# VHH binders against q09150: the designs that were tried, part 37

Target 1, 302 residues: q09150
Amino acid sequence: MRKEYLVSHIEENAHQADIYSLNVVAGNLWSASGDSKIKKWSIGDAEHSLVEEIDTPHKLGVHHLATSLDENVVVSCGFGQDVYVWNPETNEFRDLGNNAQHPSECWSSCISPDGQTIAFTSVDGRIAVWDNPSDCKISELDTKGKFGLCIDYSPNGRFIVSGHQTGQLFLISTETGRLFHVLSGHTSPVRSVAFSPGSTLLAAAGDSKMITIYDVLSGDQVGQLRGHAAWIFAVAFNPVGDLLLSADVEGKIKIWDIDTMECISTQSETDGAIWAVAWYKNGFIVAGADKSIRWYRAAATE
Short names: E, the ipSAE of ESMFold2; O, the ipSAE of OpenDDE; V2, 0.75 times the mean of E and O plus 0.25 times the DockQ between their complexes.

## First folded at step 22 (VHH; framework vhh_gocatamig_d2)

Design r54 (at its last look DockQ between E and O 0.94; V2 from the best seeds 0.70)
Fold by OpenDDE, look of step 22:
Structure r54 (fold): chain B 302 residues (1-302), chain A 119 residues (1-119)
Amino acid sequence: as target 1 above (302 residues)
Amino acid sequence: EVQLVESGGGLVQPGGSLTLSCAASGFTVSTNALAWYRQAPGKKRELVAGITRGGSTYYADSVKGRFTISRDNAKNSVYLQMNSLRAEDTAVYYCAAYSYLRQSPSDYWGQGTLVTVSS
């Protein structure tokens, strides 16, 4: 089965540098860029107007952004190894890097559904879980020097997963704070991980150019999606969980049917790297090296 | 292989000027965030100046108005123009590059160049 998607909107020069992160939360799109800015865009209007532009205290750009569901907590990671927690209500940035107990050189971050917990990966291979806003460390797993490139929090709040340079995935139970699974299937860096909406499946992709689907509870591989010809930097399940969106450094976008494990759509409007993807409604959004935000909609079916 | 090589350090009198250069190989400076750091004896390494991929610049408060970071894409190099130098600017200066494509824990750093400001 094939599915057609159309470009519905292009925001040219949405940022002054590469866009590395996209988050769809509460009817808004959040974007983060190497230009050290975070922007908020409207999803509700056809023009997807800029709602807010935030000048972050990041000195060398932002490469990772996590936003709580209620938009009350925003965590950003920068190239300068700086990490900030931003409160949009108070407009305050909290520098987490200055905490002596906080892992140095954090790379990626995720926020629990309730906004009460923040998890980080570090360059030196630590997975640290912190309470917000108390800044108390809840747990930490040391992978012994395996660079953590990506991390995600399950929608049900029960699991955290991180991807690492070795290709390993570490699945942690938030209930116990302990390692639940070490997932295999990759031997190259994992660049992106994503839980399905029901928290039952996990997708992982990276330099192997393939996507592996795991059963969260059993840890079993349930599928491998092959078709990308370049490193994959972003994966995301749609809100229903029956489709997976992926994008690679050559600008190829693919939609996968999770039931059949087949690619049902490929987009190639750009040859620049796509670093980030997100679903919205029945469409999706991509951004990357060309500094634009591209909005796609599903073609109408008669 | 990624390499950064600093040059231009030396002895200078207070109030003098010096230009540091960092030649990059194995990557393109225009597609990376770049920075200059310095480390004085007995002190921690500190960020002096940075330039984002978008071209925005950052300067430490201690060097604002005196130092200028720039890059030359054709020469694949980054520079630090240092004016009105002070004794407290004495340090080993390092250039660094940051890549989103990194696969290992290692950042890209040069070997450093010594700047000594003394009467």
Scores: ipSAE 0.638, ipTM 0.852, lowest interface PAE 0.7, mean pLDDT 94
Fold by ESMFold2, look of step 22:
Structure r54 (fold): chain B 302 residues (1-302), chain A 119 residues (1-119)
Amino acid sequence: as target 1 above (302 residues)
Amino acid sequence: EVQLVESGGGLVQPGGSLTLSCAASGFTVSTNALAWYRQAPGKKRELVAGITRGGSTYYADSVKGRFTISRDNAKNSVYLQMNSLRAEDTAVYYCAAYSYLRQSPSDYWGQGTLVTVSS
C-alpha cells in the first residue's frame, strides 16, 4: 500500500519568484511564475532541460496557466487581473482584461482539452464560459459575489468545476450550459480542484486542510482525505486515476490511494509553500515558493 | 488588519518631482506584487507602475523614463519616484498589493493621495 518516491532532478532557481502553476502537456512541462515568465522544460530527458523562456505581457506576475492538449492555445492569468489567450508558436497575445463581455477581475481559468472553450472565475463571483474561435461568451453563472479561486475542465469535456472562498463548488454541465451541482463539504476557501482522468471523480482542497472526493454524476462525497496540517494549494490525479497528489503551504507532499482513501506517501523537501503539482509518466513534479522545480520518480517496486 | 497608507502627494509645478510613499501594515510587501495606479477626473483608473515579487518592474508608456517604482522591505513600503511631471499626471494615486493567499473579493488598496501638476 505504501509507495516510495525519490527526487530524480532539482532545477534550482528555475524562476526568479514563486512558481504558482505547472502544466504537463505532450513532451513539455510548463511553469508560470510571479516573475511574469512562463518556461517550458523537457520531460523526455533526465536533465529536463529548459526548452523555452517566454516573457509574457503580464505586468505583475503569472499565477494560473492552462494549455490545450495540442499546445496551440494557452490561457494565463496574472496578479494585475490580466488574462491572456495566446498561441505559443507565435507569442501573439489577446488581452481579455479589457473585454467588456467578461467578468471584472478574472482570477483563474481553464481550457477544454480541444482548446475550443475557455472558462474563467472572477473575484466578483462570476463564472464565464467563452467560445475561443468566435471570441464570445456562451454562458455565465453568477454566484452572487463568491470569489472564485480555482477552476478545472473535465478531460471528457462534459463538466467545469470551480472552487470558491465560501467553500462551495459549482459544477457546470457543458452539455446544457447550466449548473449541474452545488457541492458542499468545505467551509473555508477552496484553493484547488481537479477532475480524475476518467472524469468520474473530482477532488477539492484548500484552507480546511482536508481533501474531499466527489462522484461527479451524483454529486455525492465519496471520500475525505485527512492528514495535512496546513492549507492545501494543489491537488492532481495521476493519469491512471488511482492516485492523488497534494501539497501544502508548509512544504508537505502527500500521495493518496483513491481506492482506499489512505495516504501512502508523505515527503517534505522544503519548508516553503508548494503552490503547484503535476504528474508525468515517470512520477510527479512540484514547485513553489523556493523558486525551484523538483522532479520525483516512483521507487522501483512491482 | 491590512492597511496601505499613501503619502507624498501635493501641488507641484510642471517639470517638478514628487516621491509617493505607501506604508503597508498587516502583510509583508516582500511577499506580494505591488503597484501604483492613478485616476484622473473622468478617466478610468490606470496602472502606472508595478513591481513583481521577483523585482521586475513595469511602467505605463506615458510614464516610462520619468517614474520609478521601488520596494523597501525593511520599512515594509513601496515608493513611486515621479520626475519631469506634466499636467496629464494630475490624478489621485493609489497603491495596491496582490497576494496569492487572497481570500476576499476586495483588493488591498490605499485610499489615495492627490497629485496636482499645475502652474
Scores: ipSAE 0.606, ipTM 0.807, lowest interface PAE 1.5, mean pLDDT 88
ESMFold2 (binder alone), look of step 22: mean pLDDT 80; pTM 0.808

Design r55 (at its last look DockQ between E and O 0.74; V2 from the best seeds 0.70)
Fold by ESMFold2, look of step 22:
Structure r55 (fold): chain B 302 residues (1-302), chain A 119 residues (1-119)
Amino acid sequence: as target 1 above (302 residues)
Amino acid sequence: EVQLVESGGGLVQPGGSLTLSCAASGFPVSINAMAWYRQAPGKKRELVAGITRGGSTYYMDSVKGRFTISRDNAKNSVYLQMNSLRAEDTAVYYCAAYSYLRQSPSDYWGQGTLVTVSS
């Protein structure tokens, strides 16, 4: 059954360059851009006002961003392989990209819900897990998946999944620090991974133009979502876990019903790439190459 | 195929000026962060100057006020204007481009152009 979403707000030129990453936490939207700025926007007002503009120490732009649930820990990765961890309340930035314990050339990161643990992908395929309070590496997996392009931390804190240049996914148990599953199904770069809110499913998408759905515990592929005609750079489950949002480099946005594995909405964005998506209670948010943030809400059905 | 080709290096005297050029093919320079790095003999490669996709610039401390990075979208080129050159600026200079669509473990690099500052 099809469902309609409407644009409710557009922040035109929200950044001066592409917006590569969005994260919704604690009533705020965080955006990260190739202009080297991170911005925080209020979800709670109708105008979605800018709360804070952060001039980061990133010299060549920011492409990946993760925030803890309390907004006290932020991890950002930028072009030129720089990586910073900071608390916006204290204005302390830690440069982890040159730390001798870090894997060289980190690309993407994620953070545990409580902010205590940070995980990184690297260009050489290693996945490092880092204890934030002690600033120490606590585990590392040397994968054969080559360049790790995306990574996510499960909401229950028990798993990390990374997506790689080879199409492989590596699912790691945080309890043991060991590989739990190697997930197949993609043979092209995986650009986005996401856990469902119950941590029972995960979605992976990328250059294959399809989305695969896996059962986390068994490692079995339980669905394939086809319909995108271009590379998919962003997927996200809604807070309930019954819908998946996806967006591609040609500006198409799709909503999928996870129970039926069917597309229930398609929105045509601009012709430019959408790099990032996020859900919020009243709808979803997209951003990309046109430097704008677009807010959507579900249309009333009455 | 993406290529970056540096040119404009050479021998200059201290206090002199030199303009490095980086011609790009296979992508527009306007949609990438672009940078100049240098590597002196026996030293690690270091970031000299950068320009974000949004146009903001970065310079290492030792070159601030002397070097200027610029981008010419019509010529699909990036430049490094180097003034008041010093002996410590002697190095091979490399142009780099950074892309979010990256599939390779390495960013895009040119092969370098040698700058020698000697009296």
Scores: ipSAE 0.561, ipTM 0.790, lowest interface PAE 1.5, mean pLDDT 88
Fold by OpenDDE, look of step 22:
Structure r55 (fold): chain B 302 residues (1-302), chain A 119 residues (1-119)
Amino acid sequence: as target 1 above (302 residues)
Amino acid sequence: EVQLVESGGGLVQPGGSLTLSCAASGFPVSINAMAWYRQAPGKKRELVAGITRGGSTYYMDSVKGRFTISRDNAKNSVYLQMNSLRAEDTAVYYCAAYSYLRQSPSDYWGQGTLVTVSS
């Protein structure tokens, strides 16, 4: 069944450069940009007002942002291979790159639901899990040089998944710190991974232009979503887990029904790359190369 | 194949000026950030100046007011105007380019150009 979405709001020039990351947490939208700024936006009001602008110490822009559920911990990764942990309460940035135990080659990061654990991928193919704020390494998996492009933490806190340049996915158990599955299905770089809200499914997408859905426990492929004509850079499950949002480098946005494995909506309002997506309420948000944040809402039903 | 080619280095007296240029090629999409690094003998490579695609700039403290970084997005080129050069600015200067569409674990660097400031 087709579902209609409408643009409800456009924040033009939300940043001065590409927006590479969006996170919806605690009723706020967090955005990170190549302009080295992080911004917080209101979800509650119709105009989605700017709540806060943070000048980060990133020197060459930000491309990854992870925010804890309570908004007390923010991790950002920059183009200069710099990584910071920010405490909004104290307004303090902790430079992880200058820590001897935190290599400066980190690329992507995610935070556990409780905010006590931070996981990183690195350019040289390591998946490292650290305790926050002690900065003690809990575990590390070395993929032997396979660039980790993306990473996500399961909502139940039991799993971490990373996507790599080879197309491989590494699913790690947080209980044991060990590899739980190596997931196949892609032979090109995986740019985005996302757990379903119930932590039962995993979506992965990238340069293959295909989204693969996995069962987390069995490691089995349960579906493949085909329809994108370009590299996919972002995937996200809606809060209920019955829909998947995806976006590609040509600006195409697609909504997928997870039960039928069919595309039920396609949006094409922009020709620029979309780097990031997020769900909010019954709608979704996208951002990318055009420096705007676009808000979508589900069309009213009869 | 991605390539970065620096030019403009040379010998200059203290107080003199040089302009470095770097041309990037082989990128499938626009470059997100470009930067100049330098490495003096016996020292670590350090970020001298950076410029984002949006035009945001960074300068290390010791070069503020003396160096100016600029870029031409259409040409995928970055420039470093260096004024009031000092002996301590002597180093091999490297151009770097960064892209979000990175597929390789390798950073993209030029071969470097030598800048020597000496009386």
Scores: ipSAE 0.823, ipTM 0.921, lowest interface PAE 0.6, mean pLDDT 94
ESMFold2 (binder alone), look of step 22: mean pLDDT 80; pTM 0.808

